# Designs tried in a protein design chat: VHH binders against UPF0301 protein Anae109_0457. Part 23

Target 1, 199 residues: UPF0301 protein Anae109_0457, of Anaeromyxobacter sp. (a7h7h6)
Amino acid sequence: MPSPAPSGLAPGFLVAAPALGDPNFAGSLVLMAEHHGEGALGFVVNRPGPVTVAEVLASVDEDLRRAAEANGRAGAPVLVGGPVQPERLWILFRPGGIGADAEGAVPVGNGLSLGGSRELLEALVRAPRGDPFLLLLGYAGWAPMQVEREVAAGAWVPLELEGSDLVFDVPLEQRWETAVRRLGLEPGGFLVGGGGASA
Below, E stands for the ipSAE of ESMFold2; O stands for the ipSAE of ESMFold2 at other seeds; V2 stands for 0.75 times the mean of E and O plus 0.25 times the DockQ between their complexes.

## First folded at step 11 (VHH)

Design B4 (framework vhh_8fcz_2; at its last look DockQ between E and O 0.36; V2 from the best seeds 0.00; counts 0 for: pae E 4.7 > 2, unsure alone 57.3 < 65)
Fold by ESMFold2, look of step 11:
Structure B4 (fold): chain B 199 residues (1-199), chain A 127 residues (1-127)
Amino acid sequence: as target 1 above (199 residues)
Amino acid sequence: QVQLVESGGGLVQPGGSLRLSCAASGRTFSSYAMNWVRQPPGKGLEWVSGITGSGDKTTYADSVEGRFTIIRDNDKKMVYLQMTSLKTEDTAVYYCAAEPKYGSLFYSPSGTIYDYEGQGTQVTVSS
């Protein structure tokens, strides 16, 4: 039977359901940047990695690291965005001073933009307004119809992107639980088997 | 969606000249700013030069300003780096890099950062 094809998962979040078995995504909150007939692209936004923002910036230019530290912009871990291309660096940011349509950036929606160039990284670090950003290594990819089947099977619960606070303002370790509460669920109930039907 | 192929490298004596070429493919080449980046032996990547999509603005690293010229031909989908007064310190693998839809910046576990899409072209400046 044809599975329903949820349209418009991007922009948005996917909240990993408790029984999701893939170790790359267990307990994850995924920001969906693209979703179309050829597949989908997303980023895990709640999984810290071993690399720090300071380490990445120092590798680019020691003066860049110093600028970021002076402005309080170097204190976060680089996130593990997913298993695909684990060396590929992505920049997720809330535009303000440099603008949502800055060269090398693509709007995701609702005050979020995505890029991955050295020039963008340098501009964000040096901007006096201090536009919030985070760094991710790797991404999550879905083949055609794959994400739709996974949602239909209950592996993911979609959550609408209504602002950028879940990515930038909610502490990293609380993001999944906060997303579950925004779905109208208690995390304990969700973990125990919220949603009711026996099959 | 832009694929880049660098060429024109080689062995040249100090004070010599060389012109690197970058052939691009893709429908929207003129929408991308283009850059040359180099990696000296055993060292990290160094940005060399950039040019806007229209070609109306160029920028250069201090170490090459006055000696290198970046040029683009949007009809032929080509970017060039004209290098003169070459020094042994210019020895490196040179990469052409587009500013793609999201960019293509990479960070390895060894602490190397890079922003390129091709295999590069070797320039060796040696007596």
Scores: ipSAE 0.111, ipTM 0.604, lowest interface PAE 4.7, mean pLDDT 79
Fold by ESMFold2 at other seeds, look of step 11:
Structure B4 (fold): chain B 199 residues (1-199), chain A 127 residues (1-127)
Amino acid sequence: as target 1 above (199 residues)
Amino acid sequence: QVQLVESGGGLVQPGGSLRLSCAASGRTFSSYAMNWVRQPPGKGLEWVSGITGSGDKTTYADSVEGRFTIIRDNDKKMVYLQMTSLKTEDTAVYYCAAEPKYGSLFYSPSGTIYDYEGQGTQVTVSS
């Protein structure tokens, strides 16, 4: 009888509560791309890795790296999207010039699209308008009902997806705290030790 | 993670038949559209056939339509390519590939990019 609501966790964000101790997710902001009866799929969007966008592009084509460098889009780190399939490359972008019609791109929500094909990567880099994008390696996966239980237990605080600014306009190191403030919570109060005093 | 292993290739005469198999492992085989692609000697990859995750729709390249049939068994996590009326131009290494919802681009720690996995299975059609 019970069915997940249409306003489920995807599209949306999960903001790691301060007490979440799993080293894969401590301090993370997770973009939720899918949430259905078979589970959920998401990406950590604030954890930089050791690989740069330039390195990935050069492996495809040096001219591709140069094109991205000329537009200031090659210097960012590739993000660690999660522990599952750590060699799987994902492309998160704000559609514009290539639009939602790009092969292999799927809208995630307001102002965000997700893909993972070579054709999409090349199209984004070569497009005259220069749609903003970032690259991630790996993803986060949840078994059926797992993410719901973790939210109910207070490990995550859901934040609605209102646009793409947390992913593209807010610096990596500020994303978690910005998300906390949007929930009406105080980041400092989340990070200090709590007293025992309560009503 | 979905892993794919191709098998069933071999030497066959023109006009003959062969069935290729692709064994999958991993959590969610039925969520992937599946494809066969091939690489003829000295040429690039060319797409051969595809099947939706549910198996309700199949597609074929013009060069193989009417001769090849793609089949999937989601309970056994298998994809097959039934080939009949084989021609010498069908000689190639055949790969199966998952077509996940978002594409299948990979970047290895050694700095190698790839679209498809596995070593494939060799089909040789000669008299």
Scores: ipSAE 0.135, ipTM 0.616, lowest interface PAE 4.0, mean pLDDT 79
ESMFold2 (binder alone), look of step 11: mean pLDDT 75; pTM 0.776

Design B5 (framework vhh_8dlx_2; at its last look DockQ between E and O 0.17; V2 from the best seeds 0.00; counts 0 for: pae O 12.5 > 2, unsure alone 59.1 < 65, SAP .753 > .668, placed apart)
Fold by ESMFold2, look of step 11:
Structure B5 (fold): chain B 199 residues (1-199), chain A 126 residues (1-126)
Amino acid sequence: as target 1 above (199 residues)
Amino acid sequence: EVQLVESGGGVVQPGRSLRLSCAASGRTFSSYAMHWVRQAPGKGLEWIGNIYYSGDTFYNPSLKSLVTISRDDSTNTLYLQMNSLRAEDTAIYYCAAEPKYGSLFYSPSGTIYDYWGKGTLVTVSS
């Protein structure tokens, strides 16, 4: 049972390079929640879908929808988190009142936690001093070594997770561009190449 | 999709021990938190405990000293060891899989599903 080298992409972001043409990921900013020997798990955090938070909450409990509307937390779109399991609901939140590990949530990094249970959703909506949260449908998955090869091929540029502002405070339509500029690049014209090759 | 099959149930005398197994197939077993739940005749479901992806376990406080949950990811098998069995432990025992980070699903029809086994009957003879 050899000790593998650290994978290093989670927690963090992957910023889609302009050359990435896959319709699922073109222009995307992906939050990486897991990266290990069995593969990787991530979420597109800049792609709004047609469903609103209010609609999801109403399907669970009309009282829950009303609580969220009363607290101003129901008007956002649910994001398209990726192509895998497009009906699976995920919750990203900035923990405060309910804690980073509340209700089965798992810390992703400083200022972010991830979950997907009804209990967590209810706790976030009903919390007196509301923790910010996003809902996403679906996720992005990578097989073993897949994300490493894609980074080496220049499809993605890794960006460190230094806080939660890119997920909660930057408007959706500006997240990719903001991430590119944090890398010191210009959104309309960067190339990615010569990555550290490893097989 | 994950398929779950429990085994190891049967008739046992009070005070004896039993080990139940839950065989999982489908996606990688290590991606799921696994639970044991039971239902005694005429009663609701009672959560026994779980084991997380890390191997960490959590138990119903009323059962904590009587049960042990373990998993073997190389064989995709979950175990429940039960000791000092009592007549009130007579129940159908189920295993359930919880995807990491929970398993809330949304569709416009409001459909929700859990990964759940068929159950195995344990009867503690009197």
Scores: ipSAE 0.212, ipTM 0.668, lowest interface PAE 2.7, mean pLDDT 80
Fold by ESMFold2 at other seeds, look of step 11:
Structure B5 (fold): chain B 199 residues (1-199), chain A 126 residues (1-126)
Amino acid sequence: as target 1 above (199 residues)
Amino acid sequence: EVQLVESGGGVVQPGRSLRLSCAASGRTFSSYAMHWVRQAPGKGLEWIGNIYYSGDTFYNPSLKSLVTISRDDSTNTLYLQMNSLRAEDTAIYYCAAEPKYGSLFYSPSGTIYDYWGKGTLVTVSS
């Protein structure tokens, strides 16, 4: 039997509306990596967690931690990507050569790729002028039709993926607000769906 | 040390259901996320889904409506319930163990597994 037709939310972002009260997602910006008729997978890209890149690398191989420190890549926080599989590491990166052909890496779109292998992590860390990357623990998942219903109900506002700057260049604490302003909305408050479709 | 043995495979007619089992060794079963993976003739490996130590399950979205994974830690047994089987579900089905600690890396197509079973063949044929 053929699978359901793909939905159009991936690649892209979901911007949490102010009325979204779930503590896991309030104020979040979610990168949508997959969206099919059988469900969706995404990553919160603006929520720093309690562990650093250095700490994750030390648990893998102390030489990796040292390489990352030497290349200035060890001090960033690891992001909380979502509540599902919260101990599972994911790598978002902007391939510029070394990581572009890594096995298991999947293009998301517009200069973003997603991976999760040790080989990819080692390649990114050891390159002196390597591709930008983020580490995330866990992900957000949606059951079939769930994300579509949440968008229709005004919990999320879709934002098109127009390059990777929102993930790599905009500071974490500014990402949600920047996304809201790119939609033409006011970060201090707006209603989506049920009460009003704009502003 | 973990040993995995699948059972319950065989020939089934299209539209029927089948339950596969995976017996695991020892006290270490509760320390692993358990996965089902299959390989159709001439194709690559396809991840079916997993179940964590907590009992939480995650599925390949293309298969989610057809399969259910469960575990019984008291008997160290992992199960795969498959419904509405089609000829394209013909494959060797494997269980695999992903350790809780030291398994920082994840991809549905490239998840690192410490242990694999021998596999059990399921043939869906009229």
Scores: ipSAE 0.000, ipTM 0.160, lowest interface PAE 12.5, mean pLDDT 77
ESMFold2 (binder alone), look of step 11: mean pLDDT 75; pTM 0.758

Design B6 (framework vhh_podentamig1; at its last look DockQ between E and O 0.17; V2 from the best seeds 0.00; counts 0 for: pae E 8.8 > 2, unsure alone 60.4 < 65, placed apart)
Fold by ESMFold2 at other seeds, look of step 11:
Structure B6 (fold): chain B 199 residues (1-199), chain A 125 residues (1-125)
Amino acid sequence: as target 1 above (199 residues)
Amino acid sequence: EVQLVESGGGLVQPGRSLTLSCAASGRTFSSYAYGWYRQAPGKQRELVAAITGDKTLYADSVKGRFTISRDNAKNSIYLQMNSLRPEDTALYYCAAEPKYGSLFYSPSGTIYDYWGQGTQVTVSS
């Protein structure tokens, strides 16, 4: 029996259920960075956008782009993190010593940190030990009690964050399916089965 | 492409009031948190007030005198500043999700930090 305990959804993932038809979130895996009485903040981590990491870095400094290319870290797409503030650049990373000094970097938990400053971006790209990072444009925001109602209505299935491999190691197109399997569910049951959606 | 624009600053006598406004695009206004920062000459930028949903937070130096609010219908965030003092003199900036920094990548391919010019508040006799 489901028990929607108020233990918080962050850090963690929300896995979009198949009935979730909102184009911003259909088929998405959302990393939850904050969840409290005032609302929630999350990021879609499996939706590539048209901008590349190389393009963003070149806009900062051509030398920065070249440094990232030399480390094989410039060819990835920037992700579409969600519909809110679609021009706002976010940095999701595995924290090393370099990121600790950056203005605005905040631990998410379980080996992940989030920031959005120029100083952090440059530090991550130039570090001798290349901390893994992703760039995202925009985010998902929830008003007070909104995400709780959506989970209770079956739009999302919460998945605990255990390590950061879904964010950094699993290919984008496999992240949703991998998350579903970690819940002990079969992806086909969400997408193919007969029967009606119930609340 | 700029999403938040501050206004309402000016020169004012001690003890008087001002209201700062932050005009937000509909997309930026749908974020879950906003804040006001200020930077006085020779000092570091500091958080003045933040609003997340219905919750507010204030710096100790302004608590009881300043009020942050939002109007979702007008896509605006406000800072009501009462009982102004000379030490409130600063450039004031608004920001979305203020604890993470504010870096943007525009559709034109330009990277920028939102900390633009701000709006000057000067409290002088």
Scores: ipSAE 0.540, ipTM 0.802, lowest interface PAE 0.8, mean pLDDT 82
Fold by ESMFold2, look of step 11:
Structure B6 (fold): chain B 199 residues (1-199), chain A 125 residues (1-125)
Amino acid sequence: as target 1 above (199 residues)
Amino acid sequence: EVQLVESGGGLVQPGRSLTLSCAASGRTFSSYAYGWYRQAPGKQRELVAAITGDKTLYADSVKGRFTISRDNAKNSIYLQMNSLRPEDTALYYCAAEPKYGSLFYSPSGTIYDYWGQGTQVTVSS
């Protein structure tokens, strides 16, 4: 099946405007994976949750947890990807090594892919080079035309996806501010533009 | 926005077979993964079987006896239930989710976006 053409806000980021008060999204940086006439799908990439990678792996297979500990990958937090389906596990990764063609993996753009198979998780945990991946629980969803209205209302500022450094290299607590500065804006409500969320 | 309607439930004797059907309506049938869940009186809802693309998953209690399948031309999902036992008595639900990105089947079913109303299966002598 051919890869879909880029459309609208995906691939890309949505940067929460400082006035956005929704507790699910205040201060968030959202990676947009899909945007179609039927709606949009994205992941908050700067919110650590209470669950560690080790804890998720232990629930799948104790041998995977031990492999992740041996490779130094077990202590990272699992991210809260959004409020929808909070037990649904997603894997965000660079597909350049083992796992690039894993079943169920979907390209997002600029060297990022989403997946969710056990086979993919095992390959990434055991990869000898340690290329990065993120585990996320839950996602953000928008109904048809909803995200477009919210952007027009100033609740989100779109940022183009250039490489994967905001997802893998910038520390979680710095991602929102870094994204704001890449837009040429200053962190703060009155300088970055404000607005209410649209239903 | 997929609507799911189950059918094919009923009263059967132990050792007999029954086929459940789930008719899917809405935008696209082939873009979703499907699951069958069951809930017996006083028990939690549990996954029975799931199908996504060419992959199937079965609960241990039904492996070898039940088969899940899909027919894209008829927009339908089936559960063939062979060698039925009294402990298979339950209300059976069909559920659907987008077929990408899921690693973890959900024992509670919270990852499924759409649910049917259920069809009763009763296995009794």
Scores: ipSAE 0.012, ipTM 0.221, lowest interface PAE 8.8, mean pLDDT 78
ESMFold2 (binder alone), look of step 11: mean pLDDT 77; pTM 0.781

## First folded at step 12 (VHH; framework vhh_vobarilizumab_d1)

Design C1 (from A5 with S31D; at its last look DockQ between E and O 0.70; V2 from the best seeds 0.00; counts 0 for: unsure alone 63.6 < 65)
Fold by ESMFold2, look of step 12:
Structure C1 (fold): chain B 199 residues (1-199), chain A 126 residues (1-126)
Amino acid sequence: as target 1 above (199 residues)
Amino acid sequence: EVQLVESGGGLVQPGGSLRLSCAASGRTFSDYAMAWYRQAPGKGRELVAGITSGDKTTYADSVKGRFTISRDNAKNTLYLQMNSLRPEDTAVYYCAAEPKYGSLFYSPSGTIYDYWGQGTLVTVSS
C-alpha cells in the first residue's frame, strides 16, 4: 500500500493505545505539528514536569514572573513534551492579541501556534489580552515512515485536531481519556462498546 | 551555558570573498540543524543557508552557487564561505541552532539561554 500523504497526521493528535508501554509515551496524548516524508514532530501535551512556568519566567526576568503572577499565568507546570532535546523550550499558544503569525511563531492550525524564542515568550506574557500558552521541554520525533508503521501496528490512534480545547481547556490529567472518548472508544479497553476504532 | 560566536566579517570589495565562522562553546552540535541568517539595514532577518543534522544543505536563491555552508564537528564550528560578493550581501550575519521555531533552552541548572549569536558585520562596497 502507498505511504500516507505528507502531513496526513499533522495537524492532529496521536492517542497512545493502552498496550503502548514505552515510558516516554504510555498514556500520552501527542499533538502532531509536522508530518512529511522526512518524518514527524509532535509534543506530549498531558505530562507535567517538575519545572513551573514561574521558574522559567524568573530565569528570564523577575518582572516577567511578576507580570505572569498578576494575571494568574505563572502557576502551571512546564510539560514534558518528549524525550528529544529535553532542554529545548517550546511555546504552544492560542493566538489572540499577538496574532498567529507573530515574530517567532509558526501556525500549527485550528487555533494553535508554536514557537520557541525569547521574544515570543516575553510578548505572550506581556500581551494585553493574555493569550493562553503552554511551555514544554523536549519533543517527540519520528524517522521517515516510523509513525505510519506505529499507527498501523496499533500503538497510536489518530484523532483529528478540531480546535484547541484538548490543549487549553481540558485539564491535563483528563486529556487522554477525553481523546479516547472522542474516538468513540472506552478508556479501559478499545473493544468495549461495539464497533469503535481499533487501537 | 552555551554561546554562539560569529567571526570573520569585515569590509570587502565587490567580487571578493569572506569566510564566516560560528564557534559554539560546549556541546557538539552535530545533532542539530544549523543555519546562517542575515539582516540588512532596515530589513528583517532572512535565511541564507542551512545544514541539517544529516549534513544536507539548503541555500537562499540569492546566494546559490556563491555561498557554501559547512561544519567541522570536531571543532564544533559552522562555516559560511562567501564568494563573488555583491553590495546586496551587506548585512549582519548570524548563526543559529534549530532556528525554524526559535532556539530557546532551559537548562537543568535553572538557566534560560538561546543559541542565537550576536552577529558579524559584512560590508561589500567599493
Scores: ipSAE 0.416, ipTM 0.757, lowest interface PAE 1.2, mean pLDDT 82
Fold by ESMFold2 at other seeds, look of step 12:
Structure C1 (fold): chain B 199 residues (1-199), chain A 126 residues (1-126)
Amino acid sequence: as target 1 above (199 residues)
Amino acid sequence: EVQLVESGGGLVQPGGSLRLSCAASGRTFSDYAMAWYRQAPGKGRELVAGITSGDKTTYADSVKGRFTISRDNAKNTLYLQMNSLRPEDTAVYYCAAEPKYGSLFYSPSGTIYDYWGQGTLVTVSS
């Protein structure tokens, strides 16, 4: 159920409510990276696209693809992060071996960092410790006050970012359902007209 | 796909002025944060000036008060007005889109590209 329009939705998640009909966001879990006076920036983290990580890395350097394959990191899909700038490549990662102060990275919070440079991509793939990362194409953007109004209208339910496990450890197809359960809701009831449905 | 082409570089005497242009094609660049970077021989690229999608400007300390970033959304063109030029300003100047998080793109044709221009050389010498 909608809460009062919260301030400061980043870092955090937005969980798409059943009433959200926009094909770009229906059933989505969105990681919020920025929320400020000029709007908000987020990424759908549960929508796989047709491009694989291996394909992106091969277009950079075949040796880079092979390095990622050796560490089991090349077979995942690149995610569809949202409808804005759909060719823009984003890198979301859990820093460790390359450090939170890596060039081209901006901390999101709670063990997550965001970047989008060739240098960062190469560093992550080549790092011996194999920091987890995701690739995404495109992003979700909100105009000033837009996300606040959508939350107030019940299109999104905010979920706190308690750690990075929803981004890296929970399988894609389970992320939305897991987020709903963390809100204290049953996904079946939420989808089928909510708890106590008698419509 | 958007392409960036810089122009306006050249040889200028100390104390002189130049205006650099960055023409963008494809998507309107008014939706992007834009920046000028420069790279002197043997050095890394450094930020010179930036402008947000909301037209807020920033400048490196070394150029503040001498350089002005601006854009003309109707012409899809970014400018850098450089006044009171010094030998230390000698560098290749690059235009970039969305430099805060990096400018990496992956096209539907399966090619990766950076959203950086090719650069324009500015030489300040007597």
Scores: ipSAE 0.454, ipTM 0.769, lowest interface PAE 1.1, mean pLDDT 83
ESMFold2 (binder alone), look of step 12: mean pLDDT 78; pTM 0.805

Design C2 (from A5 with S107N; at its last look DockQ between E and O 0.35; V2 from the best seeds 0.00; counts 0 for: unsure alone 63.1 < 65, SAP .669 > .668)
Fold by ESMFold2, look of step 12:
Structure C2 (fold): chain B 199 residues (1-199), chain A 126 residues (1-126)
Amino acid sequence: as target 1 above (199 residues)
Amino acid sequence: EVQLVESGGGLVQPGGSLRLSCAASGRTFSSYAMAWYRQAPGKGRELVAGITSGDKTTYADSVKGRFTISRDNAKNTLYLQMNSLRPEDTAVYYCAAEPKYGSLFYNPSGTIYDYWGQGTLVTVSS
């Protein structure tokens, strides 16, 4: 398959094809935050890690941990966002009480904002309205033309970012399957090159 | 682990020049995007200049044509050459790694940290 023209895969998702064997990405759903001529940046949004949100918040301030626990926001796992910089903490949130371009945040797309500062983390936890957020460690990176070649080779099927529900409302273990069905594909049987808008 | 140490600040007359350095330690830090920020008294931090791992540079409008960001990968050092300095350039200058979305890290020992230097003061006055 020839390389597609640069198409701007961000904002959007990449859905791992069933045959993708890389253990970092098998069965993954990747949120694409950047895609440009110098490469791409994304986050696996369905892979839980061993660290909890409570543990991260306690390292900042015990009162932050208590506030998040009171609202049921501290029990979730921190996600493994990808293999690059595995200690780098990222914050993905659905803006509401805090605006999409709040201090320390960059809008990703409809209903999603991304940041990685202590100030943003504290603001999200202390805000009275309790905007939903996820914590991730590490990210996925692509060199120039790399993600385009992987899509053309059928490793990934692009899915448009229609809203934030796939990240915040769909349980972790159902996200990949839900994304596949939104593409009009069957999770148990779709083939590379036959699915998605970019195939 | 990467540690960032700034130097080269001081008192300078308007119209003068200074060169700031940021020494980074660690085996992989040269692959990071790097930036200089500054914080004037009573103000928030603002971006001054950035450089990608591919050596593409960006500048705040207020410093374009006067400041130059560069790096020396052999010395693991980031530089900011500041020319034609003005009193409004007075600030504490910080270097940072991966500045676009913030630089927060959580290590396996349970410690949270930022990749920011301690800062170096630049004072432009006569």
Scores: ipSAE 0.355, ipTM 0.728, lowest interface PAE 1.5, mean pLDDT 82
Fold by ESMFold2 at other seeds, look of step 12:
Structure C2 (fold): chain B 199 residues (1-199), chain A 126 residues (1-126)
Amino acid sequence: as target 1 above (199 residues)
Amino acid sequence: EVQLVESGGGLVQPGGSLRLSCAASGRTFSSYAMAWYRQAPGKGRELVAGITSGDKTTYADSVKGRFTISRDNAKNTLYLQMNSLRPEDTAVYYCAAEPKYGSLFYNPSGTIYDYWGQGTLVTVSS
């Protein structure tokens, strides 16, 4: 009997199975922003990198760094979003004062928007109400049908995007386990040794 | 990736008009936000005008009311209509295309890179 046809994985999360051995993705929680016939685009949302928000902002404009410091946003790490284009800057945010459809922003769904323009970054840093945002360097990319095959093989378990709390409210080191529990699994429930059924 | 080729620059007298064109290739033109920048000799690049993929426009204060950005998605071409030209408008004019999500980059040395066309020179003088 043929497997069910692939369905859309964005917006949503992919939760790395415990046996996923690729060092770029082991233990990762991936936010899926696009999934189309040409492939998929996602971001690892639980891996801090060595660069801080302050360092990125200073490279854009020193006054922007100072504004972020005044708002208490300059000290957070920038996340490693994935191995592709590791110098490319991405912005995830929980819309409020600047809106989900502000210039340069693309709604992902359920309280998340994505962008990567200077204008968006300035708007977020200078917003008086302090819309939550995070910065990522690099992304995860999949070729056509690649992510579907990896899910079918049990490397990833899809999790629906119900809200933005896994990205903004749950501490980085707890995000993977929290996602596993929301799937109704325990962290060891993915079967030791990597032999799990596809979701 | 989009390749951008500017044209339409030249020498024009003060008070004159000129229309710049920017031909885009490689991908569907309508999916990009586009902009015109200019750089006078010895100065940094400055934004002149921008247009979003939804055709919302913005202008630098120094050109508002004199310049008009527009695009023709059927011809994959961005335009800058420049009227009432002044000597201070003399510069190399560049078009730029932004990817769907923007194009910011980080380098630990503190630099950010954009993608640009090669430029077209506009000289406004008597």
Scores: ipSAE 0.266, ipTM 0.693, lowest interface PAE 1.9, mean pLDDT 81
ESMFold2 (binder alone), look of step 12: mean pLDDT 78; pTM 0.805

